# Designs tried in a protein design chat: miniprotein binders against b1l550. Part 172

Target 1, 279 residues: b1l550
Amino acid sequence: MRLPEELLERARDIHSEAPSHRIKLDRVGSFGLKVPVEFKGFLLLAEADVWVSLPEGRRGVDLSRQVEAIYELSNPPKDPFSLCREAAISLLEKLNYADSSGVSIRFDAPLQDGESLKYYGVEISSIASDEIINKIRVEILGMTACPCTAELIRAYKSSEIAATHTQRSLGILEVSTKAEHPDPDKLASIIERAMSSPLRTYTKRPDEGGLVIRSLSNARLAEDVVREMIHLFLEEFGHLPEDTHILAAVRSMESVHMHDIYAERSFSLDEIRKEISSH
Short names: E, the ipSAE of ESMFold2; O, the ipSAE of OpenDDE; V2, 0.75 times the mean of E and O plus 0.25 times the DockQ between their complexes.

## First folded at step 13 (miniprotein)

Design oc18 (at its last look DockQ between E and O 0.00; V2 from the best seeds 0.00; counts 0 for: pae E 21.7 > 1.5, placed apart)
Fold by OpenDDE base, look of step 13:
Structure oc18 (fold): chain B 279 residues (1-279), chain A 89 residues (1-89)
Amino acid sequence: as target 1 above (279 residues)
Amino acid sequence: SEFTVEAEINGVRITITVEVDGKEIRITVEIEKDGRRIRFMYVITSPEKLAKILEEIERIIRMFGVDPELVKRLIEEARRLIEEILERL
């Protein structure tokens, strides 16, 4: 049942009323929207959050207008990065009472793995005010092999390739920049290269054996993985603005422990360059 | 080196700044309308990336109610400038 338009004209605009308490809100919006995006030739259904700030003198946000803003830009489907940036700006333009806006888009990114596909997690955001800040978080699973146990076994059995425990590890790169979102495939590649070996969706017996041997031959602590991620990031993305902020992290689901090992470093490009140059 | 393309169209001021830092080109877009300013930036590392970025900038500027033909002309001016810079790098 659709209400007659004439009745809508008589209704008070509740959203434009003064609130009972004059308090600014930082984020008001719709969370858990589903929007189509195009990524590397795939049409994906992404989850999206959209929000704006609300001034102290306004009771509510025009939520319908927020939803319209992102869906207008989502047809036809486009890359999620441009969608995110454009939608954040569109929200500020359409909702002129807001001093800030934001969009977040989450999806699983397909990654080619021989004749099969693997994936990594992506969350992108754009926050707009007088400036736009773009954020991307990439999460991908890899494999680590413990160098400590390998050394113990090597000492015991005198083997060139020592057996050790291996585990699945989650690598995380989060980048916040005034530039456009960094390439997520490059970020995922950095994470995989920082680990002992990548994971494979499909392995034949020779390939599986080779993958494990590679891991054993490239044993790394969680701390080694994070440091390697940072090193590789600087090589690939050193061109980003100096105020670009990075979180590099790994969560190792240790196979010999009931708990996970976690390591991280948060830094700006300026900060980390100064640190490295001091050595 | 820094280069700037500017236009004022129907009360919307658009400034496109191109900064060259070594082999990197930074494009900063500033849009001013009704006393509000929005600034956003791109880093260009390839000619192929430039085309996509310029298309996005064009779409963004259009959201502010600027005439599409005027925006197109502004973007073409910016394109020419950036391409000339890229050829010299």
Scores: ipSAE 0.764, ipTM 0.917, lowest interface PAE 0.7, mean pLDDT 91
Fold by ESMFold2, look of step 13:
Structure oc18 (fold): chain B 279 residues (1-279), chain A 89 residues (1-89)
Amino acid sequence: as target 1 above (279 residues)
Amino acid sequence: SEFTVEAEINGVRITITVEVDGKEIRITVEIEKDGRRIRFMYVITSPEKLAKILEEIERIIRMFGVDPELVKRLIEEARRLIEEILERL
């Protein structure tokens, strides 16, 4: 059922009124929207959040306008990075009482894995005000092998047994920059290469053995994985603005423990370069 | 104000401890079966939520394979005591 349009002349515009309490709100939005995106030939259903700031003198946000803004841009489906940046700007333009807007988009990115597929997690955002800050977070699972246990087993009675505990580890790279969003496949590759071995969707016994042997040959502490991520990131993305901010982290689901191990470093490009040059 | 309601139903020991402070109601439930103990709690600040929370507690206790009618009586007793305390406040 559609109500008569002429009622708009009689109804109060509740949203434009002053509130009883004049307090600015930082984020008012619609969260958990389903949005179609096109990513590297795949049509995916992503989850999106949209928001704007609300000044102290305005009672409410036109929430239907927020939803309209992103859905208009998503039909037909397009690249999620362009959608994210464009929607953030569209929100500021459409809701001109706001001094900032934000859009986030989350999806699982497919990767070819032999004759199968695997995936990694991607979350992007764009925060718009007088400029746009673009952020991307990538999460991918890999395998880590403990070097301490490997050395103890090797040294046991001068044993030549190559063994240690291995486990799934979640690698995380988060990049905040004024530049466009970095390529998520490159971030995922950095994370996987920093680990002892990648994970596979499935393997046959010879391939599984090779995967384990590779991990033993590249045993690393969680701390060393984080350091390697930073090294590889600087090689790939050292061209980004100097005030680009990075978080590199690993959460290791240690197979011999009831709990996880976590290591993390945050830095700007200019900060980390000074640190490396001082050594 | 504080009270405890205890029952053993079909070999399951159930303890409901309720603390009422003004309009705030804290409910702690302990269920013991076969040497295994589970404890959980709620903090209610709106009296209209009490009925829904007690219904949830009832459903949880029934999970342990006890007589549903006896569980219902236990919950009704707890509700009666809570309401009695709230009426005196």
Scores: ipSAE 0.000, ipTM 0.067, lowest interface PAE 21.7, mean pLDDT 84
ESMFold2 (binder alone), look of step 13: mean pLDDT 80; pTM 0.766

Design oc19 (at its last look DockQ between E and O 0.93; V2 from the best seeds 0.77)
Fold by ESMFold2, look of step 13:
Structure oc19 (fold): chain B 279 residues (1-279), chain A 89 residues (1-89)
Amino acid sequence: as target 1 above (279 residues)
Amino acid sequence: SEFTVEAEINGVRITITVEVDGKEIRITVEIEKDGRRIRFLYVITSPEKLEKILKEIERIIRLFGADPEEVKRLIEEARRLAEEILERL
């Protein structure tokens, strides 16, 4: 049922009133929207959040305009990165009382894995004000092999025995930059290459043996994985603005422990270059 | 190696600056309407991405209500100048 339009003339415009307490709000919006996106020829279901800042003198946000902004841009489905940046700007243009706007989009990205696909997690955001800040977080599972246990087993049994514990580890790269979002596949590749070995959807025995041999040849502590991720990131993305901020992290589900091991480092490109050049 | 393309279309002031530093292409876009200024940046190392980025910039400018045909001409001018710089390298 649709109510008569004439009621708008008699009803208070609650949103445009001043609030009882004049306090600015940082994020007011609609969270958990389902939007279609197109990524590498796949139509994916993504989850989106949209918001704007609310000045201390305005009681409420025009929430329907927020939802309208992203849904108009998502039909037909398009690249989630373009959608994210364009929607953030559209929100700021449509809601002229706001000083800033934001959009977040989350989806599982397909990645070729032999004759099949595997998936990794992607979350992107764009924050618009007098400039645009773009953020991307990529999470992908890999395999790590413990170098400490490998060395102890080698010493206990001669070099003819190669053994250690292996486990799944979650690698994380998060990048915040004034430039457009980095390619998520390149970030995922950096994480996988920093691990002892990638994980596969399935393998045949000869390939499985090769995977295990690779992991033993690349035994790494969680700390080593984070350092390698940083090294590989700088090689690939050193061209980004100097104030680009990165978080590199690993959560290792250690197979011989009841708990996880976690390592992380956050830095700006300017900061890490100075650190490296001082050594 | 840089150029700037400027226009005012239906009260929307647009500035597109393209810089080529070695193999890097930097595109800075500034849009001003009704006293609000928004600035954003693209940094690419693959010429294949230039067309996608220019199309995105075109869509963003149109969000401000600028005439589509004039925006299209502005974007084609930026494209032509960018391609001339890339051809010299």
Scores: ipSAE 0.679, ipTM 0.898, lowest interface PAE 1.5, mean pLDDT 89
Fold by OpenDDE base, look of step 13:
Structure oc19 (fold): chain B 279 residues (1-279), chain A 89 residues (1-89)
Amino acid sequence: as target 1 above (279 residues)
Amino acid sequence: SEFTVEAEINGVRITITVEVDGKEIRITVEIEKDGRRIRFLYVITSPEKLEKILKEIERIIRLFGADPEEVKRLIEEARRLAEEILERL
């Protein structure tokens, strides 16, 4: 049942009323929207959040207008990065009472793995005000092999390739920059290269054996992984603005412990360059 | 070297700055409308990326209600400047 339009004209605009308490809100919006995006030739259904700030003198946000803004830009489907940036700006323009806007888009990114597919998690965001800040978080699983246990076993059995425990590890790169979102495939590649070995969706017996041997031959602590991620990031993305902020982290689901090992470093490009140059 | 393209289209003031930083081109876009200003940055490393970004900038400017044909002309001017710079890198 659709209400007659004439009745809508008589209704108070509740959203434009003064609130009972004059307090600014930082984010008001719709969370858990589903929007189509095009990524690397795939059409994906992504989850999206859209929001704006609300001034102290306005009771509510025009939520319908927020939803319209992102869906207008989602047809036809486009890359999620452009969508995110354009939608954040569109929200700010369409909702002129807001001093800031934001969009977040989440999806699983397909990654070619021989004749199969693997994936990594992506969350991108854009926050618009007097400037735009773009954020991307990439999460991908890899494998680590413990160098400590390998050394113990080597000492015991005198083997060149020592057995050790291996585990699945989640690598995380989060980048916040005034530039456009960094290439997520490159970020995922950095994470994989920082680990002992990548994971494979499909392995034949020789490939599986080779993958494990590679891991054993490239044993790394969680701390080693994070440091390697940072090193590789600087090589690939050193061109980003100096105020670009990075979180590099790994969560290792240790196979000999009931708990996970976690390591992280948060830094700006300027900060980390100064740190490295001091050595 | 820094080059700036400016236009005012339907009350929207647009400034596109193209800057060379080493082997990269930085494109800064500033849009001013009704006393509001927004700035955003792109870092260009290839001609293919340039084209994609210019198309995005064009779409963004149009969100402010700027005339599409005038925006297109502005983008073409920015493209020319950026390409001239890229050829020199």
Scores: ipSAE 0.749, ipTM 0.912, lowest interface PAE 0.7, mean pLDDT 92
ESMFold2 (binder alone), look of step 13: mean pLDDT 77; pTM 0.722

Design oc2 (at its last look DockQ between E and O 0.95; V2 from the best seeds 0.00; counts 0 for: pae E 1.52 > 1.5)
Fold by OpenDDE base, look of step 13:
Structure oc2 (fold): chain B 279 residues (1-279), chain A 89 residues (1-89)
Amino acid sequence: as target 1 above (279 residues)
Amino acid sequence: SEFTVEAEINGVRITITVEVDGKEIRITVEIEKDGRRIRFMYVITSPEKLEKILEEIERIIRMFGLPEEVIKRLIEEARRLAEEILERL
């Protein structure tokens, strides 16, 4: 049922009224929107959050305009990165009382794994004010093999390839930059290459055996994984602005413990380059 | 080397800066309207990426209500500058 237009003209614009308390809000918006995006030839339904700042003198945000802004840009479906950046800018233009805007988009990214698919988690955001900051978080599972247990078993059995415990480990790269969002497939690849081995959706027996042997021959601590991620990141993305901020992390779901092992490093590109060059 | 293309129409100023940083091109777009500034940047590493980014910049500039002729001019000038630099790298 649509209300008569005449009634709408008589209604006060509650959102434009002065608030009872003159306080600026940092983020006001719609969370948990579903938007179609095109990614690597797949049409995906992504989750999106959209928001703007609210000045102290305005009671509410025009939420309908926020929703319209992202959906106008989502038809036809486009890549989520351009959608994110364009929507953040569109929000500032459409909601002229806001001094900042933001968009976040979350989805599972398909990744080819032989004849099957695997995936990694993606969360991208764009925050617009006088400048735009683009953020991407990539999460992908890999496998780690423990070098400590391997060394103990090697000492005991005198084997070239020592048995050790293996576990799933979640690798995380989060990048915040004034440039466009880094390529998520490259980020996922860095994480996988930093692990003892990647995971496979489908394995035949020879492939499974090879995967495990590879893991055992490339045993890594959680700390090793993070350091390797940083090293590989610098090789691939050293061209990003020096003020680009990175979080590299791993959560190892240790198979011999009831708890996880976690390691991380947060840094800017300038900071980490100075650290490495000092050695 | 830094090159800039500009347009001002209907109270909107668009500045596109193309600069060389090492082996890469940086394109910075600045939009000024009603005393507000929005700045955003791209790092161009290939001709294919350049075209994709120029298409995005075109869409963004269009949101501010600039005439199509002005948009096309800005994008084409930016393209030319970037391509000339890419050919030298």
Scores: ipSAE 0.780, ipTM 0.925, lowest interface PAE 0.7, mean pLDDT 92
Fold by ESMFold2, look of step 13:
Structure oc2 (fold): chain B 279 residues (1-279), chain A 89 residues (1-89)
Amino acid sequence: as target 1 above (279 residues)
Amino acid sequence: SEFTVEAEINGVRITITVEVDGKEIRITVEIEKDGRRIRFMYVITSPEKLEKILEEIERIIRMFGLPEEVIKRLIEEARRLAEEILERL
C-alpha cells in the first residue's frame, strides 16, 4: 500500500528533531545491501554496508538517501574499490549533518588457478571525515607443513621417510592507509608465498605430488609465515604512507590437533622499519 | 618537488597537489565546501594507474557542483604535471 503523497506536507520531519537523549552515534546506516561490482572482468554480487555518524542534536538519519547514494554509483557495475571510496565521499556530501561516513564492501575474489578458478575473501572499507581512511582485508587458504615433526621424522631410525603433518592454514593481511586500497591480488600472493605451498581447486596426481613435495621442502612455523608475510609486504608496499597500519596473521587448522594455532602481528610502517633497522 | 592546482568557485575550493615521493607520485585532493574539508590521496607508479585515478578524482569533484570547464582544466593540469614527472622517473 502506497500512502497519499499529500501527507508529506503535513507530517513532522521526525529525523531533523532533537532526540530526548542528546547522545551522538558513531554509525547509523544500512547493512547487508547487495550491490553489483566488476572485478577484473568478473561481474560479482557483493555485500555492502553504508553508514554515517549522527550528531547529538539530530534524531535520525535519512536512510533512503544512504541507500540511493551507493546504488546510483553501482549502476553500471564498476570496480569495487572506486565504488567504496566514491560512495563514502558521496554519503558525506549528501548527508551534510554527519561529520563522518563509511562504506564497506565484501566479496569473494576470483583468482586464476591453472585452467580453473579459486577464490579468496576480500573486505574493503572507506571512512571519510577530514580525511579518508581506506582499509582492505584479504583472507586466503594455503598449506603449511610442520618443521618440528619433519625434523623428528628425519632423525628417526629411518630417514627414508620424508613426512610431516600438513594442514590448511588461513592467512590474513589487513591494511589501513590514507592511500587508495592496495591490489588484493598482490596481498593474496604475499600470503600464498609465505605459506609452505598454495592450495589448488583440483590437481591431477603428478601436480598433487608436486604440491605436497613443495610443502615438505618449505616447512614453516605459523610464526615464520607471519614474519615472511611482513617481509614480503614491505618489499611490495613499503611506499605507502608511514602511518599505514597492517595486521598479518595465520590461523593453522592443525591436522594432528583438536585445536587451531594462531599467530599475528600488527604494526605501522614507521614502527616496523625502526624495529628492523635496529638489528 | 610539489606542484599545486587550485580552483575556488561558488563557495567550493578544490586543491590538487602533485608531488614526488621517492619513485612514486602522490596526488592529494582537498575539497572545502561550507566550512567542511575532506582530504584524500593516491600513490601512482604508472601512466595506466594515473588515468584511472584521474577519472575517479573527476567523478568525485563533479559531486560538488563545479562548472564542467573548471573540472576539466583542473584534471588536465594535474595530468600534465603527473605525466611529466612519471617520464623522468
Scores: ipSAE 0.668, ipTM 0.893, lowest interface PAE 1.5, mean pLDDT 88
ESMFold2 (binder alone), look of step 13: mean pLDDT 80; pTM 0.762

Design oc20 (at its last look DockQ between E and O 0.89; V2 from the best seeds 0.77)
Fold by ESMFold2, look of step 13:
Structure oc20 (fold): chain B 279 residues (1-279), chain A 89 residues (1-89)
Amino acid sequence: as target 1 above (279 residues)
Amino acid sequence: SEFEVKATINGVRITITVEVDGKEIRITVEIEKDGRRIRFMYVITSPEKLEKILEEIERIIRMFGADPEEVKRLIEEARRLAEEILERL
């Protein structure tokens, strides 16, 4: 049933009324939206959240206008980073009573892996107010090899045959900046290069052997991986604003232990530069 | 090197500031309409990314209701000036 259009003239605009309790809300929005995006030639189904702030004098948010803002921009599908930034700004323009808006978009990014594909996790957000702050989190699995066991075995055999335990490790880089979102492939590359070896979707026997030999030649502690991620990040992204914030972390599923090892460091570019220059 | 391009289009006040320092290009955009001001920035080290960024800026400015042809002229002016600075380097 479609209601008569003339009822809109007689009905109260509930959203624009004052609430009984005049309390500002920080995030009011629609969460878990499905949006199509194009990434490196792939059409992906991403998950998005959209929100705005709600001043204490306004009872409700025009939720349909929020959804409209992101869906208008997502049709036809486009780059998720541009979509994220543009939607955040569009929300502020469309909902002029809000003093801030936000958009987050989550998807699995494809990465070429020999003759197949693998995926890594990406979550981006844009928070707009007087300024816009862009955040990206990248998670990718790699392989680590223990240097302590490798050194013990080297010393024991005095042979050129190397051995140690290896395990899956999850590398994490999270960047919050006033500049546009960093390239997720570059972040993923930094994480993989900091590891002992990349993980593959599958390998043939000769390639599998080579992967293991590479990891043994590049043994690293979880702490070493985090430090290397920071070093590589600074080389690639040292141009970002000084107040850019980074979290670098590794969760290692140690193959000879019943538990995970975790290492992390959070810093701003300004902070880490002072730390490094003091040494 | 630094330049600034300003315009007021249909009540939308726009400032695009471009700073070139060696190979680093910083672009700051400020849009003001009806007393609200929004500022955002890009920091790139590759000139080929400039075109995509200017296209995004153009789309954002048009969200505020600025005349598309005047916005296009503003963006082309910014592009021309940026290219002239990059050519001298």
Scores: ipSAE 0.685, ipTM 0.899, lowest interface PAE 1.4, mean pLDDT 88
Fold by OpenDDE base, look of step 13:
Structure oc20 (fold): chain B 279 residues (1-279), chain A 89 residues (1-89)
Amino acid sequence: as target 1 above (279 residues)
Amino acid sequence: SEFEVKATINGVRITITVEVDGKEIRITVEIEKDGRRIRFMYVITSPEKLEKILEEIERIIRMFGADPEEVKRLIEEARRLAEEILERL
């Protein structure tokens, strides 16, 4: 049942009323929207959050207009990065009472793995005010092999390739920049290269054996993984603005412990360059 | 070296700055309308990326109600400037 338009004209605009308490809100919006995006030739259904700030003198946000803003830009489907940036800007333009806006888009990114697909997690955001800040978080699973146990076993059995425990590890790169969102495939590749070996969706017996041997031959602590991620990031993305902020992290689901090992470093490009140059 | 392309289209003031930083081009867009300013930036590393980014900038400027044909002319000016710089890198 659709209400007659004439009744809508008589209704008070509740959103434009003065609130009972004059307090600014930082984020008001719709969370858990589903929007189509095009990524690497795949049409994906992404989850999206959209929000704006609300001034102290306005009771509510025009939520329908927020939803319209992102869906207008989502038809036809486009890359999620341009969608995110454009939608954040569109929200500020359409909701002129807001001093800031934001969009977040989450999806699983397909990654080619021989004849199969694997994936990594992506969350992108754009926050718009006087400036736009773009954020991307990439999460991908890899494998680590413990160098400590390998050394113990090597000492015991005198083997060139020592057995050790291996585990699944989650690598995380989060980048916040005034530039456009960094390439997520490159970020995922950095994480995988920083680990002992990548994971494979499908392995034949020779391939599986080779993958494990590679891992054993490239044993790394969680700390080694994070340091390697940072090193590789600087090589690939050293061109980003100096105020670009990075979080590099790994969560290792240790196979010999009931708990996970976690390591991280948060830094700006300027900060980390100064640190490295001091050595 | 820094170069600017500027226009005011339907009350929308647009400044596109092209800056050379080493082997890369930074494009900064500033849009001013009704007393509001928004600034955003791209780092261009290839001609293919340049085209994609210019298309995005064009769409963004049009969202502010700027005349599409005038925006297109502004983007073409920015393109020429950026391409001339990229050819020299």
Scores: ipSAE 0.779, ipTM 0.923, lowest interface PAE 0.6, mean pLDDT 92
ESMFold2 (binder alone), look of step 13: mean pLDDT 81; pTM 0.785

Design oc21 (at its last look DockQ between E and O 0.90; V2 from the best seeds 0.00; counts 0 for: pae E 1.55 > 1.5)
Fold by OpenDDE base, look of step 13:
Structure oc21 (fold): chain B 279 residues (1-279), chain A 89 residues (1-89)
Amino acid sequence: as target 1 above (279 residues)
Amino acid sequence: SEFTVEAEINGVRITITVEVDGKEIRITVEIEKDGRRIRFMYVITSPEKLEKILEEIERIIRMFGADPEEVKELIEEARRLAEEILEEL
């Protein structure tokens, strides 16, 4: 049942009223929206959050306008990065009482793996105020092989390629920048290259054997993985603004332990360059 | 080298700055309307990326109610400047 439009004219605009308590809110919006996006020729259904700030003198946000803002930009479907940036700006323009806005978009990104697909997790955001800050988080699984156990076994059996335990490891790169979102495929590639080996969705027996041998021949601690991620990131993305902030992390689901091993480094590009140059 | 293109279209003040940083171009866009300012930046590493980013900037400026034809002219001026720089890199 649609209410008669005539009744809407008589209704108070509750959102524009003064609140009982004059307190600014940082984020008010709709979370868990589903929006279509186009990514590398795939149409994906992404999850989206949209929000704006609310001034102390306004009771509520025009939530319908927020939802309209992102869906107007989502038809036809476009790349999620431009959608995120454009939607954040559109929210500020449409909701003139807000001093800040934000959009977050989450999806699984397809990644070619021979004749099959694998994937990595993506969360992008754009926060708009006087400036726009773009954030991307990429998460992808790889495989690590333990160098410590390998060394113990090598010492015991005098083998050139020592057996060791292997495990899945989740690599994480989170980048916050005043530039546009960095290429997620490049970020995923950095993570995979920092691991002992990538994971494969489909392996034939010879390929599986080769993958394991590669892992064993490239045994890495969680700490090694993070350091390698940072190194590779600097090589690929050293052109980003110096105030760009990065989180590089790995969570290794250790196969010999009931717990995970975690390592991380948070840094700005300027900070890490100074650190490296001091050596 | 830094180049700036400026326009005021329907009460929207737009400043597009093209800056050379090493082997890359940085495009900074500043939009002012009704006493509000927003600034955002892109790093351009290829002609293909330039085109995509210019299209986005055009869409963004139009969201502020700027006349599409005047915005198009502004973008073409920014394009020309950026392409000249990219050819020199």
Scores: ipSAE 0.774, ipTM 0.921, lowest interface PAE 0.7, mean pLDDT 92
Fold by ESMFold2, look of step 13:
Structure oc21 (fold): chain B 279 residues (1-279), chain A 89 residues (1-89)
Amino acid sequence: as target 1 above (279 residues)
Amino acid sequence: SEFTVEAEINGVRITITVEVDGKEIRITVEIEKDGRRIRFMYVITSPEKLEKILEEIERIIRMFGADPEEVKELIEEARRLAEEILEEL
């Protein structure tokens, strides 16, 4: 059953009333929306959150207008980064009582893996007020090989033995900037290049052996992986605004331990440059 | 090298500033309407990305109710000036 639209003229506009308690809210929105996006020729079903701030004098948010803002922009499906930035601005324009708005979009991004595909995690957000802050988080699995064990084995009886434990490691880059979102494929590439070897969708035996040998030749501590990610990030994205903030992290699922190892560093571009130039 | 393009279209004040320094192109957009001001930027290192960025800026300006044809003219002027500076490099 659908009620007559004429009732809108007679009913109170509950959302525009003052609340019983005049308290500002920072985020009021719709979470877990499903939106189609087009990424690198793929049509993906992404998950989105949308929100706005709510001033102390307004009782509620027009939630249907929030959903309208992002769905109008998502048909036909388009690039998720443009969608994210444009939807955040659209929310702020459509809901003029808000002093800020936000949009987040999450999806698994396909990445070329020889003749096949693999996937990595992407979450982007755009927060609009008098400025727009764009954030992207990329997570991708790779392989690491322990240099400490490799050195012990090399020293054991013979320097001709090359062996160590290897494990899956999750690399994380998170970038918050006033500039547009960095290309997620480049962030994923930085993470993979910082590790001992990439992980593959599948390999035949000779290729599998080659990956292991490559990882042994490029053994790195989790700490070294984080440092290398930062080095490579600066080479690729050092042009971003000086107040751009980065988190670089690795969670290593150590094959010889029952627990994970974690390393991280957060920094702004201006801070890390001063740190490097002072040494 | 730097240029600024300004316009007021249907009560929407727009400022687009383009800075070219070596291989870096910085585009800053400021939109003001009805007392609200919003500023956003792009920093690219490839001139071929300029067209997609300008198309996004055009769509954003139109969200504020500016006349589509006048917005298109503004964007075309910004593109022409940016290309002129890039040809010197």
Scores: ipSAE 0.652, ipTM 0.887, lowest interface PAE 1.5, mean pLDDT 88
ESMFold2 (binder alone), look of step 13: mean pLDDT 78; pTM 0.735

